# Designs tried in a protein design chat: VHH binders against DNA primase DnaG (dnaG). Part 18

Target 1, 371 residues: DNA primase DnaG (dnaG), of Nanoarchaeum equitans (q74mb1)
Amino acid sequence: MAKFAPVQYKYIIKAEFEIDGIVDREDIIGAIFGQTEGLLGMELDLRELQKQGKLGRIEVEYKRVGNKTIGTITIPTSLKAVETSLIAAAIETVDRVGPAKARFRVKEIVDVRSSKREYIRNRAKELFVQLLSKTAPDIEELRRELEEAYYSKQLIEYGEEKLPAGPLVEKSDEIILVEGRADVVNLVKHGILNVLGMNGINIPKSVVELSKRKKVTLFIDGDRGGELVLRNLLAAGADIDYVAVAPPGREVEELTNKEILKALKSKIPLEQYIKNLRISINNDENKEKYKELLSKVFDTKKAIVFDEQFNIIDEKPLEEIDKLPSAYGIAIDKILDNETYAKIKGKYQLILALDSNVNAQERVITLKDIQ
Below, E stands for the ipSAE of ESMFold2; O stands for the ipSAE of OpenDDE; V2 stands for 0.75 times the mean of E and O plus 0.25 times the DockQ between their complexes.

## First folded at step 3 (VHH)

Design j6 (framework vhh_7zox_3)
Fold by ESMFold2-Fast, scan of step 3:
Structure j6 (fold): chain B 371 residues (1-371), chain A 120 residues (1-120)
Amino acid sequence: as target 1 above (371 residues)
Amino acid sequence: DVQLVESGGGLVQPGGSLRLSCVASGFTFDSYAMGWVRQAPGKGLEWVSDISYEGDTGYADSVKGRFAISRDNAKNTLYLQMNRLKPEDTAVYYCARSFDYGLEEWFDPAGQGTQVTVSS
């Protein structure tokens, strides 16, 4: 067809023939067109399909053996599977080529797209290995970016917040919940398809809703950020069943298949994880001093700053928290949120709060940690 | 809890056939690649076959063309159709799941297994 339209062939028909006579390429092609004319109706006439670009040029390879001509024909087609199969069958009805008796038999119909997909998979792996072999410094970031690009196409968007998720998140009764998109990509790469990421600081409403319907394992990094994610989920009302933790200093997004397996096999019930966390805080020699400072600030709507000996240096209403001097620590009469954290970030080594929904660099101790 | 229960093994003559089954519970079956591994007496574990969550299959060279792996996600069941059995196929066959298409890393490699014995 005349227009801006490149021809893309979808299938290749391959057929063998044996002709009991001396014939040329043009004789063979002429017999195919002539004897199939009208068999499938005007819409599937081979001459017209070739004129329209839906049928490619018929390739003929043959050899002569005595008084016989034997060989193969190859016919590319952009038609659907059903139409291509009908044409293939029609070709088998060709029983003469000029004055000679002939037999045609379809050997196969090749899906061109299937072979192209296989080529891409194999070639991409080969090229990636070549890149790794030639590049000495920081292959890790390149590997992560390539894997993210490739496996991100297997991800779906879940809920109103368009959260990154594996394709089986809705179908599965069990969900692996992770902090971010890179974590989702790494788990999907390793065959975990029921994974859901939270994509940001605030706990999405879709996550809270889904957690009430599904058995949820929270899979967190082996650092301070992971603990804060759990606190934020519980504060938002999420129903978490298990907690799995990456090895110390490791992030979920960088774990190997073996590390993921070990972490998930070692998952513990939520209640046991909280109990273990509280034991760590309870063994802190300064626990009494944290409790005293939190009790002093409770229900005052103030923030109190203190030195390394836990002596109060200054206090101000929460509205003036940004006017407090830098010190060893600060205790605040509220839940530590992103707005409040932005005002105190980098000014203190220790933050005491009623609760927290922030991934702070500083050590954060909440009322729940000391009760 | 994750459970894998293998069945279908038995005693067969060389050239015979058996169909192994593995019923999975305690996890979302269709989210995992699944496979079969075997252990002959006095030998280590040998990978036999696997099938991805999308149905892509792999086979060890020793069984290729003779064995066929399949899965029924609605029934949480993995199958291994074993044809043209040889004495060398004598082993305990274990059902396994993996986080990846390969079975190098196991999430839970086996239940009790099922014994296949090919006489002489």
Scores: ipSAE 0.000, ipTM 0.133, lowest interface PAE 18.6, mean pLDDT 79

Design j7 (framework vhh_8fcz_2)
Fold by ESMFold2-Fast, scan of step 3:
Structure j7 (fold): chain B 371 residues (1-371), chain A 121 residues (1-121)
Amino acid sequence: as target 1 above (371 residues)
Amino acid sequence: QVQLVESGGGLVQPGGSLRLSCAASGFTFSNYEMNWVRQPPGKGLEWVSGISWSGGDTTYADSVEGRFTIIRDNDKKMVYLQMTSLKTEDTAVYYCATEYSGLFDESYDYEGQGTQVTVSS
């Protein structure tokens, strides 16, 4: 049980000051109220906030060193983080106390309510870093890697297939379904704990079963690989409710907090996503050229390579597919499987096939896509 | 759109009991800490109780500890406040509020419409 003591204030602003003169506590407090008046608008006037009980009494601790007064001020506030930060910044603009030159600098803003939670989080990270201290080359880079490793430890294994999942996947009514482990880690790192990952091209039975009981949002990369994942899920009988798509050229595993939230808020019903995909393919200026190339290769047991103008460069039987030159694209008279893909990977920008079982880096267009 | 709907308030005698409910929608309920706050007539907001995302950790204001119990049901997306041994000082509008776990720096990001609790003879 981690129980926090109830407190009236949410944050405490702590600032240091140096004043080039001999001044009293009342002089310092008066300067803070006086010089910040009007800077943040009427709603964040410090004197009014104190009267409302939203700003606590300003505590001043000081020591006189020669002709200077140095010390600290402590200001409790029940305001939100944004308002508290604005007040802290405004205090730094105080440049005099009476006739004396002054400088104020915020040392820290303490979150009173989250102190135990923040301590646990930070201390766990420190202990983990300490464990690796015997051979740690770069502290800043290592901290980032350890933070990622720490969030990876919060993952659970789901179902018979031992799929990577966030700790709330079983308890939540809503599931965010992603392609792989790295996607799960990134979402968990950003507080999305109801996430479930899949492995490879085979759709796990646990995913299909869970999809029938829960509201599922499929969260995919902004590329062609996501379309294949969706098709495989639907073919396996999965009940997908929504689709969320990462920004173009971005992968779920690399998204920022803002990008994740924006994508999830912009999720669309499955039916609308499928409709949009078909419209996009039908409006492709090269659709008839894809159809022509697939028709030429169909039932020939050959592969044809072509340039950016869709001119045929070379052709060979499928048995000799690895002997074809690199080019803009290739059309093959078979289903694109992992064995075939291994022979052509990295040689083409576009692959035309009768069907596909592969999550390829290249754009793949199948016969079914152009019907 | 985040929505919180409080209910269960009413008139009750001193020493009585009342259960408040809060129905949440528009966010992943099980990822967020939930709180009850209240506003007595003519006074500011007062924090009453909090419950962690899992329900495994609860906190209470000194004025209500031992008398109030906060409960959540993540399957139903509900948070409850079971109030016993009610005092006239507990008279207030009660609000359900969220605090984002690790995504946002601000507490009480969203508040509901409130439910009135009046404790009088």
Scores: ipSAE 0.000, ipTM 0.100, lowest interface PAE 23.2, mean pLDDT 78

Design j8 (framework vhh_8fcz_2)
Fold by ESMFold2-Fast, scan of step 3:
Structure j8 (fold): chain B 371 residues (1-371), chain A 121 residues (1-121)
Amino acid sequence: as target 1 above (371 residues)
Amino acid sequence: QVQLVESGGGLVQPGGSLRLSCAASGFTFEDYAMNWVRQPPGKGLEWVSGISYSGSETTYADSVEGRFTIIRDNDKKMVYLQMTSLKTEDTAVYYCARGYDESWLGPMDVEGQGTQVTVSS
């Protein structure tokens, strides 16, 4: 919809003036042309530049204050920065307007294209957000293509394998390690510049070597594929310090800023993650027992604690959950929230709940996990 | 609070003339370029014309050049669009919009309720 004048101006010279007399616009413009005549040679003569369309019309805004005329002039130019600066300096040499003493001072030289570039950046972001808010598969594919093209310019290639990385991977003493290029793009998009990607499940030598000299947080999808990546990294000799996990059913490449920050803030030490994996594997073998326990607690408004053989050892109303003894596990008839978690944290190895909105240190199994 | 209030629209026959007005308040009017944009029925916004902060520089969309004239009065804080030789294609809601600064890099936002111009018999 936007359309601009045929002559594209590159800069706008803005100067203030104070004239010790009563003058009008034509007097001021005449003085500028007259007083600068010959100072910069014929090629930069203001009248000639205006005739050639390289200098725009001189805009004058002024007010009279007593016997003085005070205001600003605005001069558009299509010339290069050096020539524009010379013209601006020449204007400052104007010391008379007719018989009146005058002073001109350049306030700024505005890069017109700077405003256009800033508008393009801001408007492109708005349009991009509109595209990202759509749920159609074709729109989602287009979003990934545009996102990769735009943010790829911020990426560097790391190591002999030319792995996708954020620009701060070498400078940062901590790195976020992710599976693929799309994950790197999403994290860089959200300001996480110390991220390094891998070629899927194949573990590059550069990753193993970098992991020995930096603190590494492995950021994985909330699925079995992420667990496989960790096992392959450990088998390759990588030194992983922390693990961050995307919400269940979510991929790192699709996370919002809020989800990314929440996951990274909730990162757990590698040893704790391995402990949770062992519990999870054992829990998969006991899936029918989890179903039974969750069925028994469902719609009772109670919590049930159980031993390693899944024998119920105690139960209490949810209001008295903090009075239950420590045990192997607990099943609760509610969504695990921060308030409830604060009351049971550290008391159990396994938590069974209807759902969860908490990143617990213990292994949590919900109805969704046992379907 | 930036406010732009458009007026002067109406029903006019092809070949007719109208003068649209826009009253500005809530900002230093003389420091900004001003624009007219329009939205034809069932279409998106279309930029029509722009004027620099002092009125010395103007620009027009090809579709209206030679037929429309944009004018401003900084003392009254008004911008006008004088429309002549109106065509059925000129039928639209017309909005005035503040520019980004004292130049016309295009309209920043559509800020008023608009004024309807209908060109038909």
Scores: ipSAE 0.000, ipTM 0.099, lowest interface PAE 21.4, mean pLDDT 79

Design k1 (from b4 with G50D; framework vhh_8fcz_2; at its last look DockQ between E and O 0.02; V2 from the best seeds 0.00; counts 0 for: pae O 15.7 > 2, unsure alone 63.6 < 65, grease 24.6 > 24.2, placed apart)
Fold by ESMFold2, look of step 4:
Formats: C-alpha cells, structure tokens, sequence
Structure k1 (fold): chain B 371 residues (1-371), chain A 123 residues (1-123)
C-alpha cells in the first residue's frame, strides 16, 4: 500500500491492533465505527466524515497468530491536525471487536503535505482522556488548547530579536509580514509557512534587512489599526512590495483559511494601497466635519476637543493643551510635533492638525489629507 | 488515462452568461480540490476560483466574486463554472485543474490540467 494519500488528504492515521480472538475485516471496521459513534459529537462522527469525503476508506491488514488477530489499520483524513488527533485518540478507546478483547495503538500520524513533521500524539491523547471525564471542557475548548500547543511548536525564531516565524522564512523568495505572534500562529495553522511576525509595535532591524532581500507582503487587519504598522515600517526603511488586508472588522489572527487565502490572493501593490488610502480619506463620511473643526481652530492658537458626534466638549488656548480632558478627538491650530504630541498622547482616538511631523499611534488627519 | 476535459466556452455578449464544464476521468476525483484558472490573451495564468474536495468551501478572485459560481458533482466527476454578468475582461482560455499544497507567493502546482475552453466576451 502506498504510505501517502493523494494531496487532498492531509494526514494518514496508522494504528496497530491486537485482538484476543479470531475476527475478520468487517468485524474490525464495524467495531471502529460502532464504538466511536457519538463519542466525538456529530461533526466528527467517523461515518459522517467518510460520507463527506473527509475520511478515506479504512484499510485493514491482518494475520492470525494462534488464537489472536493482529494487524494494522490505515485511515486517510483531510481534517486538520487537531481533529485528526482527536479521531486517532478515539480509535485507541476501541477495546473490543465482537466478543474479543482488543487493543488499538496509534503508531503514527503521517503528515502527507509536510515531510517528516508529526503532530503531538501524546498531548492529544491526554486531552482526549480529559474529554471523557465528566468534568472535562467541551471539545471546542480542547481543540483550541491542542491547536495552541501544536502550532506554537512549529514556529522558529528569526533574527537577533528572536521574532516568531514560520519555518520557510529564509528559504522562500517571498515573505508574509504580520504584526505579532498570534498572527504567525494562525497563518502556520492554515499551512502558510513563509510568515514573519514583528513582536508588536517595534520595527525590528532584522525585518528591515530581510525586506531589502525578499519580496514582502504586509498582511494587516481590516480596519485602520494596521495603518500605524505600515507607517512605522516605511519610516524605518523597510521595502514593502504588497499589502494584503483582512476583511472589514476582522483581525489577521482570527481569520479562517478561506479569508486568509482570499486576502493574500487579492494583495495590492504598496503604491496602489497608499493611493487608495488617500482616496478613502477624501471619501470619508466625516470629511466635512473634519474640515469644519479644523476651520474653527485655524489661526486661533487654540485646541478643541470633541465627542464621537463631533460636538465640541471643551476649548483652550494651545498653551493649556495639557489641561484639556480626554475625549474622542482633538483639533489643534498647530503642526503636530513631538513636544505637542507628548502632551496629548493617549488621550484621544483622533487628532486633527494643520500638518504632522510625528508618527503618532492615534489616527492623524491633516489639512493635506482633507484637500 | 488521466484526463480533464473542459467545455461550454463560446462567444457571448457583455452581460451574458455561460456555464463551463470540466469532466474528469482516470483518477479519484473526490480526493482533490478543483480550480478554475484562466489565461487572457497575451497574459499569464490567472486564478479564478476553487472548490474543496467535498464542495463545502468555495473561494473566488475579487474580479469575479458575485458573478461566478463554482459547483462540483462528485458522483458525475464534474466541476462547473457558472458565469453571469460577463465582461470583456473575462475573455480568456479557461482551464480546470487540481490543487497541490503551496507556500503562498511561490508558483502553484496544478495537476491534471486540461486543454482549456475559449471564452470570448465581445460585442
């Protein structure tokens, strides 16, 4: 039998068995389906999975030795590593074939898509035993814990900063750059191995250096929260070639396989993305309100704070800007410089200014952006 | 003999509809995700759509989303591409193909690629 299923199957479960009796193939297969029925819930029921094409035909090879039947089973699956591990653990719970006592042992789970890598069989077995306990968490919670343990161990450390990365970062001609570790884990979970994270808002020098040697796609969240990351990367001198954006309101770390693939296949050259950002600001539904607020402060030497409805809450001379309350936004009659930013950092979500000399963590809209 | 045979192409007016078919033989069809890819005149291959081996998951290129629908029938070993609201930009040779895994950004491997079917959208 070939050991590796077609590419559509991701894993092959290989198990050995010893049965204290003389049985045939149908008895063995029947016991596997029968004793696992309902054990993993309806979504991981083996007969249902086989009907859906997510579980291949169970292949059984056996011989009779004395009054015993011993052999192996092979089960191809297109499920993810965690689900495959749960199924493998369920097979090990089969303890009878007909009237005969049986022992099943999963020998290995072969990763058809990735040479030599194996999932953590013993960890899955431990979690499955807990699942069978009357105090166990539900199967989805155990799935999440196993995913974290499994995919976190597949990450490598890249560069002096020990950045979280997939194993193909150095060997690939192209790199997918993401903000942090959770994003890296999610992409690796979905089979994308040429990914590099940045450990938060610091721009590592290893990222800048790598960006000059490889084509880089920056993969950012679907709202404007990712704009700061891009801005900081460009200021640090990174060579970003493409931008991929998560669906509106979605973060990269939470995307499904379908959403990840669609976003990456729809990546946009950096230059086009920057153009689209400027067009989007000009089409912002609140553009006229930004203009109105900037007009009110222009040439007044004052700052105005406002709420989410753009109602003015308070107003003070620019010299007293530190005395203004925290609010949704602030408009200032000044170029935003480091001195002024130090006084208002973290107090507002939106800053309207005449121009900006700083890379603020908050959204900054200037007269140039509006016109 | 492993084969993929595309059909259903032709000449159509902008805004029109076509349904492409791909008949598969000589391999276990239900084991493979299926793809449509296209080659516009004078250009390289462009991915259009894919459908999982079971038919439960579909994805589309942005340029065709909302207008094209990929469907498979594992019993008949067929995959289809229902195209509506066709544009001149959709003019291409359309191929069906199976998918192997990938590292994103590297060349895709498509197994069992057929000869293609021509779709021409013009007035």
Amino acid sequence: as target 1 above (371 residues)
Amino acid sequence: QVQLVESGGGLVQPGGSLRLSCAASGFTFSNYDMNWVRQPPGKGLEWVSDISYSGGDTTYADSVEGRFTIIRDNDKKMVYLQMTSLKTEDTAVYYCATDRGYSYGEPLYFDYEGQGTQVTVSS
Scores: ipSAE 0.000, ipTM 0.186, lowest interface PAE 13.9, mean pLDDT 78
Fold by OpenDDE, look of step 4:
Parts: C-alpha cells; sequence; structure tokens
Structure k1 (fold): chain B 371 residues (1-371), chain A 123 residues (1-123)
C-alpha cells in the first residue's frame, strides 16, 4: 500500500451559503458533490479528488434562521491555484439543496502557505539586516528597513486633498505617481511605498508642489488614457521626470509584481517618452485621419479642434485660435511657432500642423510625419 | 535576447571603493549607449551614468560626479562602473541598461534586463 505522504493542503476555499429551507449537513454536502459532478471533468471531480487526498474534508457550519439555513463551507485543497479556483467557481453554481433553493458564494481562497512565505520573507530581511549591522552598522539603514517593514501595505493620506499614498511618499526623494487609489493599493501591496495617487482627472495642487521638489515617475496605464494624464500634469505645471507604462491594454492596478518591476525598470525620461509619441505617429492607425484633418485646414487659414474620435468640434480663423475650446486635438494651417503655441499650450493633447518650430510637450504631427 | 549580467556589488564602508561589471549579450553592443542605474531601498530608479557607444562620451548624475567612472570594452562587451568615495546614499541595487536604438515605428527602449548587483555602503 503506497504510504501516501501526508498531503499538505495549499489552499482553503471558504464559501457562504443561504438555503431557503431546513436542511442538514449531509444534504448540503450531497448537493455540492452532486451538482458539481461532471462540470469540470473527471479530473476535477470532488469525490475523486478526495479519494486522492487532493481535496480535504468539506467542513460545514450552519444555523437555522427562520425557515432558512445559513452557513459556511470550508474546503482544503492541495491543488494548484487554477484548479482550486475552478472548484470554487463550481461550488457557486450549486443552486439547490434538496428541494430548497440555495445560493453559494465564495468569500475567499486562502493560500495556506502565504503566511509562511510572508514570514520567511520578513525574517530573511531581518536576518539580512542583522548580518549587515554586525559587519557595518548603519543606523539609518536599519531605521529605514524598520520603517518599511512597519508601513508595509499601509496606505496614508497625503496633502490637503487627502490623496492616497504609500507611507514613504514624503520621505522618499523619488516618487511614483499613479492615476488613482487602486493603483496605489496595488503598488503598496507589492512593496512600492513611495507612491502617490492623483484621484482623478483634476491635478491636485499638492501633486504639483510635490513634483517640484522630488523626482517623479509617472506610472500610467497601457492605453491612451495615460497620455491625457501626462498632458494634464504638464499643463498644471507638474514636473515629471520619467514615465513608466504598463503593458499594452493593462492597468496599473492589476499588474503583478513582476510586471510592475519590469515597467518601472523600463521607465524612460519624459523627453524620450514625448519623442516616442511623435515617432509612433508613422505607424499610427489614425494616420489617415490626421491627413484628413490637415487637408481640411490646408490653405484655409483656419484652425480646427477635434475630439478623441476625430470629430470636428469647432473651427476658427487662425487669428482667433485663442478662442477655440479645449479639446483632444487641434489642426492648424500653419507652421507651429512659439507665438501660436503660446496661445494653445495646455489646451490640446494632439497638435496637427504643417510643420513645427516648437519643442512642444504635446504630441505634434506635421505634414512631414504623415507623408 | 538582450542579456545584461551585473556583478561586483557588496558591502563596503563609507569612503570605500567598488567596481561593478556588466556583461552584455544578445545585441550589437558597440552600437548602443550603455547606462548604469540604481534603485535605492524604498526609492525609484535613478540614473547614474552613461557612456556612448564608442566610449568617447561619458555623463554622470550630479550625485556621483567626480566619484564614479564608467568605462566600456566593446571587444569584451563589458561595461564597468568604478565607484570611489562611496557614501551611504549610494546604497542600492545597481543595474546595467542599454539604450535601444530607434527602429522605424517602434519606441525607444531602455533595457533593464539584468538582476542587478547589490551595493551596500554602511559604517
Amino acid sequence: as target 1 above (371 residues)
Amino acid sequence: QVQLVESGGGLVQPGGSLRLSCAASGFTFSNYDMNWVRQPPGKGLEWVSDISYSGGDTTYADSVEGRFTIIRDNDKKMVYLQMTSLKTEDTAVYYCATDRGYSYGEPLYFDYEGQGTQVTVSS
């Protein structure tokens, strides 16, 4: 009899349930096994998994409340995360216990090893610091490490606007600026403690002030929204030094540790980022739209403003360019010069012009760029 | 695939010296500028130094100017950072990075593909 080594469970599925009837433990367990049977294939059959020792005993706690049965189930597993998640999801599909309507909801999947890993990580850090201190005591380093440990995973409010931030945002010479609270939470979760969130489209004054005294890496989503954020920051007078970008189509708030690190390691100076934006125009899917807009203004002595979908919002003679509203972009029938730029600076993300003599921070596309 | 392997880090007292090395592979080394960057604990990445593709031009962050020297060997595909007069604030993980040139239609990249080397300056 192959002495099956005691299977260490890796995960615990915790779920809640409500049943519109009076049922007992056996009814509940039976329903779980019965209704999940065949849903995930034979390999993930709960009974089979139990026989294999990959699924532990289903623990059910319940109480009667009126004519209902309410409680929780706990299921330990030694399966992989994906498999565990599938099982958890399958449990939520249980919609009856006997004749009674039932609702199951998974509260969480607990990684049993997570606490141990965290302990190991923290302990290793402590031991490492101790080792270093023995050889080269540095009180400042120790203090910093202790602070990091203490403030780890703790968000603070920063500024009068009570912006979400990592605990080291003020203490750090460099900060990571992100769009919102969710981003901050994710970064702090992964040990990035010098992070500040802007909480929306309006650039807080505190962000602008902070940017002037610290090195700032703007960490933006892997979409066009990030460009708008950058524009707004610059328009507000913020001093941005670097730009980090999430993978295409990804949001900062959903990035893994590895992705965050990679993105931050791949940060580029603001100037380079701007250059990249300009250069990318050649392969821009909107190149034809740019041409169209420029063609509309060509030899007309007009300026046209347009939205993100390239719909024309308004048009004015060039002499009245300052009267045009803010929009996604502007197309002008002239070479962009300092005088013209001064009139439109900060109002547009995209400037289409015949040519440019201005080092604009906005994305500038010229006739040469789209030929 | 671009590979950068840093080495030479360690524990050193203030005022001490260290020499970092970076072995590069997977690209035409002599065509690209090389950089050293560092990440202090709890801080973001900081640019330290760069050297032109030919080795003729070097630049340094103000914080390390006069103390650090960047050198490259194109034959060996190596970049070095000689650090002297080290300070506690120099404590960081140091990375070697390359400026990937522009390809038409593609953005410019800074490649930080290495694992870095830990430099700890402590009394």
Scores: ipSAE 0.000, ipTM 0.202, lowest interface PAE 15.7, mean pLDDT 81
Fold by ESMFold2-Fast, scan of step 3:
Structure k1 (fold): chain B 371 residues (1-371), chain A 123 residues (1-123)
Amino acid sequence: as target 1 above (371 residues)
Amino acid sequence: QVQLVESGGGLVQPGGSLRLSCAASGFTFSNYDMNWVRQPPGKGLEWVSDISYSGGDTTYADSVEGRFTIIRDNDKKMVYLQMTSLKTEDTAVYYCATDRGYSYGEPLYFDYEGQGTQVTVSS
């Protein structure tokens, strides 16, 4: 034995169990070995594999709930993927622990070497870039690029615009609509295969057409940009059914599997999302500043531009609105119409107006919103 | 015949506690993740919590996390929702619903829903 290198585990089997009785670790492990004996042939006998060091020590975490034992088992293995999967399936056939009924289900099989392969990919690319460049590489950007390259092999191109999509976007009755390619990659790697991404400033025609045939959940970042994406979709005539929102300060492209599923299960109808957005404006810490600025322009026939601290930078009559500088925001003494919007589009992040007849890309707050 | 029957609702004061029960029949209960969802007056359905088929994993909506606990008993084919520190905003009809679990390539869905039990939180 001493002449051999230590065995390196390749996979970890994680399984949940529920046992209808009071049992301990030894009872559970004994049942796993006993009931799987002979099922996969002599070469894959679990007790023998453990003696050979090819199967690691079975870790058991459990809690008692009434007269039941529930928990998880973790089994390291140095075997190939096929043999590991066979062992995982065999464990699911365990239906008793002593006299007690039992149920085992595999939760996941973790590839222990995925981190090493990722390191090799990242380090090899980093060394190559260093060989060809005088500047230090951006490690986070390189990581994103490598993940994109790996998972993008699972993506398809959808429609004439060749939009990034999961392989089930055509077959599924429901689609998850996201803003960018990186969002699609993250959802696909977590098993969400009915996802469609958008690219560019204009909403793709394929997205609008598909939205009329499918039930659509718009999945947006937990920030201001998501509101603009929704407004643009609605202005383009897209039929959005639900909105799902990432946690505050988090982007869809960086969410974990649990975060993705929680956000999707917490999706709300479009109408409820719009209602909640109006309530949020009324509870906005800057609501009094919006009211103050709108009050200052009211009945003046002027527009006022202001900075991020709500300090007035400049003001001009509405006839000279196109002469005002770009700033954080603008307040106008009129209803925002297409003619006026054309003169100020893209110059401000926030527009305060008496009312609005325009689906602007910027955040628009009116007197109705702050009542 | 698939059937889910909720019970345990009632009138309670803010800060109070209630335990909801859901009895399942007509399907293999122990193969399904279970959810609690609620419908407040005049609003749509809101997901509250889920529990894996074994009871080993639980997840909660942000609005109830730390106040509600979901539990299951596979032999009795029961799901429970222990509610504490109840708020007026928790007033709703509560339903239990089956979730097969998300299979890769399948949309998220609730397979079966119960008839509901009314929870009213008021002074």
Scores: ipSAE 0.187, ipTM 0.654, lowest interface PAE 4.5, mean pLDDT 81
ESMFold2 (binder alone), look of step 4: mean pLDDT 79; pTM 0.807

Design k3 (from b4 with S30D N31D S54D G55S D57E; framework vhh_8fcz_2)
Fold by ESMFold2-Fast, scan of step 3:
Structure k3 (fold): chain B 371 residues (1-371), chain A 123 residues (1-123)
Amino acid sequence: as target 1 above (371 residues)
Amino acid sequence: QVQLVESGGGLVQPGGSLRLSCAASGFTFDDYDMNWVRQPPGKGLEWVSGISYDSGETTYADSVEGRFTIIRDNDKKMVYLQMTSLKTEDTAVYYCATDRGYSYGEPLYFDYEGQGTQVTVSS
């Protein structure tokens, strides 16, 4: 198994400066801390952020040209793009270093973890313009307005179905898939920009297509509806890698940042999620019905398809299993192997078999599971 | 080169206790949230616990809440997992992992460098 190095910071602010005087590194850093003090409130005080490790050491490279000091500063930050952009904008307000006139100008904000550098640079400039247009605003009001403007303007329409999505859905290698628009809004609001919503009863073609190209985490509510969404996705041929579940009784659209973090950190592989569902069926009142259906197919060399009320819809010899209609479930008189699974994959929500040798995407219940 | 070195695992009886240690080097330890992640035999990786860079916030998976305690010592560049009331289900290889966070456009991952430490709970 491969192990990975940690990402040191989320963003790096790079700014150029020109100072009309002879100054050194300590003078420049002192001016940055001193002149930005109080501008962004106590939560974004640069000295405190650096003490807390959220703002890295300010790296200064400079040269003297005549009686001027010209160079660049590099500031690593673990903060979100909104906070990083506010800090970058605050640095541009530094107009003196000691007695000397100074000009600071942000050239770029580098995303050290991804290929999103150009997006962040452009967005930081937009946020900077918004910040500069404000006159003597309340800091809490300014922060609220900037965050609201940022997240509201980040939603895009994805695919022919015009699905609600975060702006980085296409560019990200990984996607968080959610049920609806309100879920997308809540995740975008909390900085998750690679989220895609399905927005309806039917599974959109764009979702199935995208799932084959991306690593997908399905993030569902902590109720029965989420399980149905997963089953419909698998029936439509979507390639789901992980499942994350909101706390019991909670909906994705109402989760706090801490709850989102916990749910995503607790995501499990699709196969493990399906196995956990099978275990929960041991307490299921339908256990006896599963046993009855398996008993009916046992030693018949047939497969039986049934509806959600466990009424038999159709039956055929195992040789003709591919001719059976799609339904809620199927019971087969054999061990589920890769050859048989290939013929029924995506057609049922529930598969009852004598045993299983495959990691199916559907819920598979065997004789061992219902003992 | 970033290194995370886990230790403290072993064989313990159900109901017993163990303390896992993780020694970090090669990065600015005080800047990162730290996590413990485990892999039970034949299963995928499971997040166990997290602690913020300043020790101000701790979080736990429901399966270990009230039984495990995560602690860090920034001066020593160490993170610990104190495990009590151990169950057979806690049998796993335990890994120390840094938090990649929620960058714009990136899903949450754990970056880890450690080799892991084996915990076996049985009689």
Scores: ipSAE 0.014, ipTM 0.504, lowest interface PAE 8.4, mean pLDDT 79

